# VHH binders against q54mt0, part 11

Target 1, 331 residues: q54mt0
Amino acid sequence: MRPISLRLHERPITQVLFNREGDLLFVAAKDKLVSLWYTTNGERIGSYQCGGVVYSIDVSQDSKYLITASADAKARVWDVSSGRQLDSTDFEVSARSIEFSQGDKQILVVTDQVMGCQAKIHVFDFDKDEVRKLNKSYTLPSPQCKITQATWGPLNKTIFASCEDGAVRIYCTEKRELIKTILDHNKLVTRIEWTKHRIMFMTCSKDGTAKLYDTKTLKLLRTFDTGRPINAAGISPLKPHVILGGGQSAESVTTTKVDASQFKVRFFHIVYGEELGGLIGHIGPVHSICFTPDGKTFATGGEEGLVQVNHLDESYFEFDDDLVYNPPVQH
Below, E stands for the ipSAE of ESMFold2; O stands for the ipSAE of OpenDDE; V2 stands for 0.75 times the mean of E and O plus 0.25 times the DockQ between their complexes.

## First folded at step 1 (VHH)

Design T24 (framework vhh_7w1s_2; at its last look DockQ between E and O 0.29; V2 from the best seeds 0.00; counts 0 for: pae E 14.3 > 2, unsure alone 57.5 < 65)
Fold by ESMFold2-Fast, scan of step 1:
Order: C-alpha cells, then sequence, then structure tokens
Structure T24 (fold): chain B 331 residues (1-331), chain A 121 residues (1-121)
C-alpha cells in the first residue's frame, strides 16, 4: 500500500503519536514544532510551537490536552482544539520524555543529565477539569546516567526507564524507589513500547536488538536481531506483529551512497520471531513508529523530517488468518 | 545555567597551528559535543564532534584537526594544524543530544558565543 507522506518538518522527527480514537496524528520534531493531522487524509489541522527541540509528547485520553517535553527546559500543557498553551513548567535542563499516567491524573517528566544536575524522573499532579501550574508530587531517585524514556507500568504501579548504559530500570511509584534493573542490552536503550494492556513490553537498543518481555515476571521472551541500531517499535494491537525501525550511524557509514534498505521498517511475528516483510519509505533512520489503537493504521517518522502514514488493507489482516484462501500480501 | 565559553582564537599565518578551548559549566561530557564554523557568506558547518563513542570529522579537516575532551576540566579542545586561509571563520562550540546524531549532521541544543579564527597569507 502506498503511504500518505506528510512533508512539513525540516528537521528529524522525534515522535509520532495517535490519539485514543486514532483519528488524530501528532508529530514532534527537532524544528521545535508539534504538528497535528487528520489520520484518514493527512490534512494538517494545526501546530504547537515550542522554544527548543521537541523530544517527547503525549495526549490525554479525551484528546483535549497535549503535553510536550522540549530542549528549552520546559514541559508544556496545550489545549489541543485551540492550540493555546495552558501551562508550562521550567526545569534547569532539557525535558526529554513526558507521559500521562493511566487515567490522566499525573504526568511524568524526564530531565537531562548535566554538571550539577543528575537525570531525574519528576511526577506532577494533573487536574483535567482545572488546568493550572503543574504541582510536583515527587521525584524518583536518579539512575546517575541519562534516561532516554520513562513510561508508566500497568495501573501506574511502576515507572520503567530506558537508560544510556543499556539498562531498563523499574521504579515502584508507591515506595518511590528502584525495585528492578534489567541488564540484557549492552548499549543505549532507545525505546520501551507496550503491547495491549501492557502485559508485555519491548525494548529497542543501539546494540541492534529489540527484546520482548513479560511485564509481570520480567522474563525475556524473544530477541529480534536486526544487525543495525533500533530506534523504534510499533506493536499491533490486533495482530501478533511488531514493526521495528532504525538505521545506521553516519560514523559507521562514511559515504553518502547509503542503500535505502538500511532504513526500511521490518515486520516480525511477535511470538515466533519470523520476519514477515518490510517497507521502504525513509532515506534516513526511522526514529518513531506508532499504531492506531484499532490496529488499522501505523505511522513512521524519520531523520529527514518525513512522516509516512500507512493504512493497512483488509488483505493484510485476512492473509495472516487463512493462507489457503487469501492471496499473498504485496507490500 | 548551561554555558559554553570558547577561547584560543585569533590571528595565525597559513601553515600554522592553533588550539581552541571550550569550557562547559552546568554540563557533563557524557553527551556529544562539537565544533562548528561559519565563514563570511557561508552557512554554518560541522567541523568535528566527540562523544563517549568516538570522534568524527568533516572531510575538509581530516588529518589536520583533532578534537579531544578533558573530563576533569570539563573542557573540549580543537587542535588545528596546517591551517589554510579557507579555515578562516567564527568557530562555535556546541553541545547536544547524542541520541539522534547517528545518521545525519548532528543537531545541537546549546551553543557558545563563537571565537574568531583568521588565517592570513
Amino acid sequence: as target 1 above (331 residues)
Amino acid sequence: QLQLVESGGGLVQAGGSMRLSCAASGFTFDDYMGWHRQAPGKQRELVAKISSGGTAYDDSVKGRFTISRDNTKNTVYLQMNSLKVEDTAVYYCAAGDEFYSDWSEPEYDYWGQGTQVTVSS
């Protein structure tokens, strides 16, 4: 299937994100802009202008609020429909990761590590009915290394942090302490992505692997080895499929004659590890992948500033269920 | 409160050497840092970058320039040898997130004020 190409951003895409209904697509980029689009046709709705690189975004369950973490050391709350900034919180250093808790009662913000300021996970209270200055609830103990992303565990009982040292660190939110460290990766962990209901999670790493875990036991279930840095994973909520994206470092590839196949997103069966295919669509590393909650569409965002929106056809879903009666998928 | 302060610029004759220093306060060197330059009438370009993973250089300066880091002094250096008139530019120290620097030209979040390097004859 031919994707819808969204060509607004002139700098790398840092995150693509669908809302709960899947009808809205939010795109964060290093050009300081978050853009908003209709999923169905790729029509641009609006934008939200930050003062620095936008590293991370999240949207409330009701699609009313957007939150942004940016290099100008601010976390912002925006009214989605009007584009108005409702609030901002200042930090001493770049805000790198931001996420609403399940039920939207709290917001976590990850801040950078610099001299005199260790990487931190800050948790703020959020009241969706009367948005005012974010009030800090608590701060978790620093891992004493950079955190690339933090994300709420099931029922907000834990927070998972992917770290530059290759660790995934798990904190108990009630006790506000580190309870587990996973040391399966040997290089920076770029992303943690949840399966449906957060019963499993996948980690992506610069070591060229993505790893699937059971959330309750923390047992490693499968390793996907792509042989190149993995920046992103999209996990289908409908099919047992995962899409992995990434790309080679410029330091590892010293020519401008790079094969576009190095940047294709690759489809795998999440249980069996079988590679199902791939899509070429980017001419640089893919940094973010997101599925709509209904599993019918996914978006990819790349280094070149391009976003590709892929509406999966019915033959994709039928092919996997009955190989005898359905023709092969062509994309 | 992150500050990058450059020093060591000035006048030098072609074939000479010069060392630029960038002192960082409020910043750790476990992220990537780089030197960029902007010549009159030209766009700003990457000269060299350094991270815990290694160094990289623009082709025009390979073999002539060396970037290094002293973590105890929280300082990054650019050693410039065999200087050419075409190296005349304002040199900027920059610090940024290593996470997305892998493929294309690095993006930097913090910049110094710049230091002038003029190569004569």
Scores: ipSAE 0.005, ipTM 0.331, lowest interface PAE 10.4, mean pLDDT 83
Fold by OpenDDE, look of step 2:
Structure T24 (fold): chain B 331 residues (1-331), chain A 121 residues (1-121)
Amino acid sequence: as target 1 above (331 residues)
Amino acid sequence: QLQLVESGGGLVQAGGSMRLSCAASGFTFDDYMGWHRQAPGKQRELVAKISSGGTAYDDSVKGRFTISRDNTKNTVYLQMNSLKVEDTAVYYCAAGDEFYSDWSEPEYDYWGQGTQVTVSS
């Protein structure tokens, strides 16, 4: 199937996100705008205007609330249907990452390390029934480096933070302390992605590798080496496939012809680690990848402001073995 | 409204000194801050940059120019000493994010309007 190209944003896409049902696609970009689209036909529904670069977004399970983190040092809560801002929280520095907890009872927000201000992970209580005020619950200890993303672990018992020093830091939400640090990457970790039910997670890095881990044991299961900076990953909920995207900015390459091949979205088999293929659709680095929950569609967002919505054909699903994951026996 | 506003430009004699300022309004500076310049008929070029990794200068201005940052004022400065006629250009302030680009070349998210610096012989 020919991908649906969404052309609205004139600045780099920072995140593409499907709702639970997969019928809505949210797109965040550096143009301070979040746009909303129908997945089936690529029609734009509306937009949410922020005051700065939108770095991160999330949507509630019922698709009623959108939350945004942006460079204007704000986290915002939006009514999805009306497009109205319901609430906002101010920080001292830019908000870099935002995510609903499982069950939508809490929200985490990561703030930047800038000008002597340490990166922080803020957790807020979220009540759907009350005047949608973000109430601060707690703040986690700060690393001495920038946090690129934070995400809730299984059952909200932990928070995983990807960091500029190549580390993934894991915090216990109950004790509110750092409990584990993974130091497998040699450069900035760009993204953490979860498999279905969060039994595994994948890290992406500027070092050119993506790494798959067992969530329970934190054992490294697989390394995918692409040779290029990886900004984003998508994990299929249906197939044992991961999609990796990234590349170097064309602006950074002074003399060499930007090879469009650098911006391929690459498919890998999770079990075998082999590259299965790639899709060319972007002329700049890919910054975000997301599958629909049903695994039939995935979206990519690039530096050129383009979003590609890819509906996977039935043929894609016919010839591949089901993912069989055997967790390591805890000795 | 998010803006970078340059100030401090003007006319100066060769051998003189000038200090440029760039103030951010409506946002906090990103990780990368830099000064660029564009002379008539020439391409825009990096003059100096400051990031978490330190400072860097174009070879043509090394030893003469100093870039600094005041976090309390959300302002970046370019101290220009021993100015030469060839330093005549429009100077632009830029801010960028290092997260989405190679560490060596951050993406520029914000630009100032530019300030004219003219060095007379």
Scores: ipSAE 0.014, ipTM 0.406, lowest interface PAE 8.3, mean pLDDT 87
Fold by ESMFold2, look of step 2:
Structure T24 (fold): chain B 331 residues (1-331), chain A 121 residues (1-121)
Amino acid sequence: as target 1 above (331 residues)
Amino acid sequence: QLQLVESGGGLVQAGGSMRLSCAASGFTFDDYMGWHRQAPGKQRELVAKISSGGTAYDDSVKGRFTISRDNTKNTVYLQMNSLKVEDTAVYYCAAGDEFYSDWSEPEYDYWGQGTQVTVSS
């Protein structure tokens, strides 16, 4: 079971994303393009051209609509099958994060903080039956710092924002106000990932750790320390496993050969905290990891523009045969 | 093809002035831009950076160098006044995205080939 390498993009991959069925893989990159592929064989289907770096994407539950957030200060809605742009909206600054609500009734967009402009969290109504897909919106109170991602909490009752100052900020959607700040990281929080049914969430950070929390109580359950910046996590929906990826960009040193071991994706058991293994394949930082909903395939996207699609075999599903439970250490 | 092209370097007497230019080709955005320099046998160092509304300078050039941007020409400039012999270096233009680097600092996706600045006694 060799990985399938997708080498269309020559610029950093920003996000890889499977649809709900797991048969389609969307890839966003800094080359202003979202590419679309069949998961099984890596066959290219098509592309969606934006006017700037595509930082974030999401796809509707029925796989009919793709939404994109781009450095050209636009959010766009695309028809997946035809490739046609159906709607767009303009912001004053780059759109950095975009996500459908559970049920696809709303869209969450984060816009950047730049000179004289505060970061904003926007919520739009999504009207699939209207000509204008992106309708009536509101904003949440600004956290007064850059936001790397915003994501819907369980049942769309909350919005979680990962921030450059190491905080995760949680907003109530009904009250439209900040209700909690978790400040456990000391560097930028790069990503929030949810377990199945959103009963737990994981934060990734440039501080070299990923942290797992109980969603209901917000208590820290476990810290995974990789010793290197973590940009992304993929949480298996089938096994209690997480794949962590990241690394420090080698471009800043210019004279040293890349140490590929720092860019390997690493597998951890979520409950036991034990590292299960690793996979070397990227020669630059890994920026995005996503599992198919059936847990049998995952994709990784790297700074070098490589996307790898990994169909997991029996050895992966038998990682746990030799493990023993080790409870989390109390602090 | 996306690239940065520096120009304006050369030989100048100490105490003199010159202006470096950096033109972006195939670049459609007004992201962070910066100038770095590297003397032979030394490591590359930041000189100045500019975003859509802000500038920052290394202390060694503060008050002498000015970074600016002309959006209509998609060009960034470095005005260098009161030049000293220690300013002699290859000057590189770079463009970045702060989300790919250390906390809030630009990650440079693009580097120019560099332009030589030589300051004579």
Scores: ipSAE 0.000, ipTM 0.240, lowest interface PAE 14.3, mean pLDDT 83
ESMFold2 (binder alone), look of step 2: mean pLDDT 76; pTM 0.770

## First folded at step 3 (VHH)

Design W1 (framework vhh_h_nbbcii10_fgla; at its last look DockQ between E and O 0.01; V2 from the best seeds 0.00; counts 0 for: pae E 14.9 > 2, placed apart)
Fold by ESMFold2, look of step 3:
Structure W1 (fold): chain B 331 residues (1-331), chain A 127 residues (1-127)
Amino acid sequence: as target 1 above (331 residues)
Amino acid sequence: QVQLVESGGGLVQPGGSLRLSCAASGGSEYSYSTFSLGWFRQAPGQGLEAVAAISGSGGSTYYADSVKGRFTISRDNSKNTLYLQMNSLRAEDTAVYYCAASDWADLVEEPSEYDYWGQGTLVTVSS
């Protein structure tokens, strides 16, 4: 594997995201910019300028609309091809997470918790045929703690929120109420990542573990312990593999060299639980990992502003030929 | 939008004291009190190190082990100013000190979670 390195951003990457075709890569960063690239060769196509740090992005299934959540207290809708802003909605505080529903009919936005303002989960109607794209909204009851991400559950019947207190909170969209809380992590949950068709989900935490669950039963299927904070996971849509990334900046760095081994991304077999290998590609914490939908390419984004695009070769697809089955831990 | 300017650095002998200040501009008192603030330092040829942090309200603090008991972080939200009182200074404290702000109001230790940075002020501890 010989990665393509994208070095435009000078501040931490917050998210890397492929479109549905996998031919476009969107990169969000704390430098207020979303950049757009061709996946195959790393050629820069364009950019989208926000008024503050861009914490979260998503792209519509037809690749025509980009949505952004920003520290300037705005959610924005962009035309992907032209780079023009089509609409925005103001909040009282920073927007931290944003996601299209399955089918692109709604947009989910999380806003910060600060003194005097509780974290909120907002749901907007999205109408691509109107001049104002973001319409009628409602909120869900606040979990009364910071939310790192919210994401749509299967068939848009639920919303999952990953929280600072180590919980994953699940809301019913019809009843607009909290229906389940999972308290398996000891530190904040950084990310929820879905398998294909959302039949399983994985949680990542600063407690050094990632946990895999059955979506229908909410049973814990497996825990992956890396010994370091986990900020991101990439779940292969083709193989039962997950890539885990993270690390933390040292409280005190007394040398001239950062220990890059702390920031390697690590490959695990989801069924067998075995570590398959690792890849060093960053000199700071990894914050985001995403596979293309065809499973042949993945991207990583780091604190140093580097994005690595990795096109997988035949050796990756042969990793699990000799693995020993290791059944999941029972509940 | 938020601008941070450090002051108070200089040359001091071992065992001495300095008080660093960080003035913030570009926000209201409410906006300033929503930021967690921190001091970071970088010695010549070394990487960035967290020194101390304080929550938006000032109710929670963090100190690196190397400075506990010697350094005190504080903030005055009415003046949009962050302070670091440095006592019993040692040669190892020589560094450029940076003021930083995070957009989370709760206490934040990690440098990667800080969004706004000052230009730095040099502190030299030398006989």
Scores: ipSAE 0.000, ipTM 0.224, lowest interface PAE 14.9, mean pLDDT 85
Fold by OpenDDE, look of step 3:
Structure W1 (fold): chain B 331 residues (1-331), chain A 127 residues (1-127)
Amino acid sequence: as target 1 above (331 residues)
Amino acid sequence: QVQLVESGGGLVQPGGSLRLSCAASGGSEYSYSTFSLGWFRQAPGQGLEAVAAISGSGGSTYYADSVKGRFTISRDNSKNTLYLQMNSLRAEDTAVYYCAASDWADLVEEPSEYDYWGQGTLVTVSS
């Protein structure tokens, strides 16, 4: 199937995100705008105007609320249907990452490490029924490095933070302290992605590798070596496939020959680690990948401001068994 | 990879004192406070036993019953160094002492949970 190309943003895409039903696609970009689209036909529904580069977005389970983190040092809550801002929280520095907890009762926000300010993970209480105000709950201890992303662990018992030093730091939400550091990457960790039900998670890094872990044991299960910086990953909820994307920015490459092959989205078998194929759709680095919850569609966002929506054909689903993960029995 | 190097071991008389140090290197890119650290010892013909442990922040410590009140574990995160102050030493304290580090920030008591080990330093308590 021919991908649907979404052309609106004139600056790099930072994140693509489907809602729970998969019928809505949210797109964040460096042009300070979040756009909303219908997944089926690629029609734009609306937009949300922020005051700075939008680094991170998330949507509530009921698709009623959008939250944004942006360079203007603000976290915002939006009404999805009306496009109105409902609430905002100010920070001293840029907000880099934002995510609803499971159940949408809390929101985490990561702030930048700038000018003597340490990176911090802030947690807010969120009440859908009452005052739509973000109430500060707690702040986690700051690492001595930048945090690129933070995400809730299973059942909100932990928070995982990807860091510039190549580490993934795991915090206990109850004790509000650092409990584990994973130091497997040699460069900045760009993203953490979860499998269905968060049984496993994958890390992406500028070191050119993606690593798959068992969530419970934190055991490394697989390493995917692409040889190029990885900015984004998508994990199929249906097939034992992962999609990796990335590439180097033109600014970093002194060589004039833009090889479009470097921006190829690559498919790998999750168990065997073998490359299955790839798609060329971007002319710049890929910054974000996301599957619909039903696994039938995935979207990619690139530096050129382009979003590709790929509807997977039936033929894609005919050859592989459904993803079944059995955790290793710790003997 | 974190490298650990122990120092300060030697011969001491019963009732004497000794201070062991463990210098951590290779982790300069990482916050030293992310590592739980511990001292272990192995006496001749005996198994490895935990002596003392300290959390990444230094806020939590553990001591074996045999060394409580005599040994003190501490760390200087600015110097990436772990210490073991040993007072009132006894003949039964004679062993090779190992420094170990874990990627767990919380206090770790089990040797199997430590990821990095030093080469060890010999402490001999003899009259």
Scores: ipSAE 0.017, ipTM 0.371, lowest interface PAE 7.1, mean pLDDT 90
ESMFold2 (binder alone), look of step 3: mean pLDDT 81; pTM 0.827

Design W2 (framework vhh_7w1s_2; at its last look DockQ between E and O 0.01; V2 from the best seeds 0.00; counts 0 for: pae E 22.0 > 2, placed apart)
Fold by OpenDDE, look of step 3:
Structure W2 (fold): chain B 331 residues (1-331), chain A 121 residues (1-121)
Amino acid sequence: as target 1 above (331 residues)
Amino acid sequence: QLQLVESGGGLVQAGGSMRLSCAASGTFSSYAMGWHRQAPGKQRELVAKISGGSTAYDDSVKGRFTISRDNTKNTVYLQMNSLKVEDTAVYYCAAGSSWADMVEEGDYDYWGQGTQVTVSS
């Protein structure tokens, strides 16, 4: 099927996110807006206006609540259906990452490291029945570097933090202390992605590599070398495939040609590490990739403010052949 | 097909400011946009380019010129501040299909007719 192009945001997309059912797509961008779309037809449902760049979003399992982290130093809770803000928490600095715990009982928020303020991971209690002010539960020790993302480990027993120094730091939620550090990347880690049951996780980095790990042992299983900065990854819940996207920031020079191929979304076999093919659809760096939980659809968000929703054909599921997709350019 | 129409040019004194606009027809959001200029007796040169939130500038205009776009209006802008006599040129709006391919004239798919900017001493 032809991809559905969503054209609303005029600034870079920061995150694309499907809900549990896969029928709703949330899109966060640097234009301070989160937009909501129907996955099936690409119709816009509504939007949520934040006070700053929206860096990170998450949705509750029942799709009732949206949470946002933004540059205006706020974490917000939204009613998905009405679009109303229900609650907000203020920080001293920008909120960079946000995620519901498994079971939606807690929310973690990462704050930025700027102006003498150290990056911190904050955990709040969340009560679905009483959507009142988020109550702070605890704060984890600062790694003394910028944190790009924090995510809950299996059963919420750990929190994984990707960092600017190339490390992934793992904290115990019970002891509230750092317990492990993975330092395999040579540049900033941009993203951590989980497999469906969180048995494995993948890290992406500006060093041009994505790395697959066993969650239990923390052993490196596979390295994908793309030769270009990787900003985003999607792991298929149905196929042994991973999708990687990224590209270099082209903000620097007008006279330098950038290889357009760097914005290609690339498919890899998760076990063998071989490239299977790619999809050309973006004219700038890809910042976010997300699969629907059923694995039948994936979305990509780019620097140009474009979101592509790709419905995978039956042929994709029948054959593990090379995939090359070039959507027609509509003039 | 994309049609581009520039406006906002004219005569301005050195040190002054001017804002150029380029109105586009069609699917504007699908294109990266650029401003070029051609001075008398010189080759056309790229001044600034934009794709989504990404911008780049020629060194000669950095800190003085700002490129922006409004997808709701299908318009790209060039705000020119602290203008110099050397900035005198015909300014052209151009559209390309890729951010990466916005360096040379041949990289762009569509061009405007140009607008004259004259900076007097």
Scores: ipSAE 0.000, ipTM 0.247, lowest interface PAE 13.0, mean pLDDT 89
Fold by ESMFold2, look of step 3:
Structure W2 (fold): chain B 331 residues (1-331), chain A 121 residues (1-121)
Amino acid sequence: as target 1 above (331 residues)
Amino acid sequence: QLQLVESGGGLVQAGGSMRLSCAASGTFSSYAMGWHRQAPGKQRELVAKISGGSTAYDDSVKGRFTISRDNTKNTVYLQMNSLKVEDTAVYYCAAGSSWADMVEEGDYDYWGQGTQVTVSS
């Protein structure tokens, strides 16, 4: 397996994202640019220029619309094929997270918390046939802490928010109120990632753990302790595998060598909790991981601006053939 | 600015073949590339485009024209077979950073000077 390296961005990658068909890869970065690539060969298709750091992106299921959340306090809607901006909405502060609802009828936007301004979760109607694509909106009650990401729960009935205080907060979309708080991490939650059909979700945290939950019961099923900050997870839609990425940035100038192995992405079996392997390639913290929907390809994006596209071969799909669950020794 | 230089045009008899080349002054592997043409008295129109492994052609040239690229030479080609008098035009090479289904001039950032193709009966 030999990854395709995409080296356009010289600033940290914030998000990598495949479209529904898996043939297109979108890359957002702190250089204010979203780049678009073909998955199979890594050829650049185009780009979308924002006015500030692009923290978060999503693409519609038909691959016609890209949405971006940016540090210039805007959410934007783009025509994927032409690169033309179709609409934008201004906020008072940076937009940090953005996501289409299932079915693309709504868009979820998180805005930052700064002095004098509470974090907000905004929900917009998305009207692809209107002049203004981002129209009627509402806001959920603020969690009164910074929000790293918000994402739609199953059937758009809930919204999950990952927060800097280590909580995951769950809102009912019908009642527009907070219905549950999960406080299992002791440092900020960096990401929430869904299994196929959203029957389980995984949280990633700077506390060095990822935690897997049953979505219906909210029961904690498993904790993965890597010993390093976890910024991102990619959950395979085909195998019970997760890829975890992260690492710690250098804090000061020292004589100590920087070991690239701390930034390797690590593969775990979700059911057994065993590490399956790892892949070295980044020389800084990994910030984003995404599988294609068919599970045959994944992409990683790092602090150094490198994006790697990994087309998986049969050796990956054979990992589970050799695994045997061994329960803990009981005395 | 990326400089594009077309070559390979000239006079050819109907039914004949011709290959156009577009050499770039720098690396273009991250660009979408296209060939456009402008016949006398008509507006410039897309003939063929290539981005990565994906190609697209105007209906009037499908099955007769083939666009290809050689990233090691920073060159894109248009192989033109079974030429018709209606193919007579100035052919322009273009490069842009957007993945384009678009046919308009504004979809591309760089253009060549053009090369004349004349198909005689």
Scores: ipSAE 0.000, ipTM 0.097, lowest interface PAE 22.0, mean pLDDT 84
ESMFold2 (binder alone), look of step 3: mean pLDDT 82; pTM 0.835

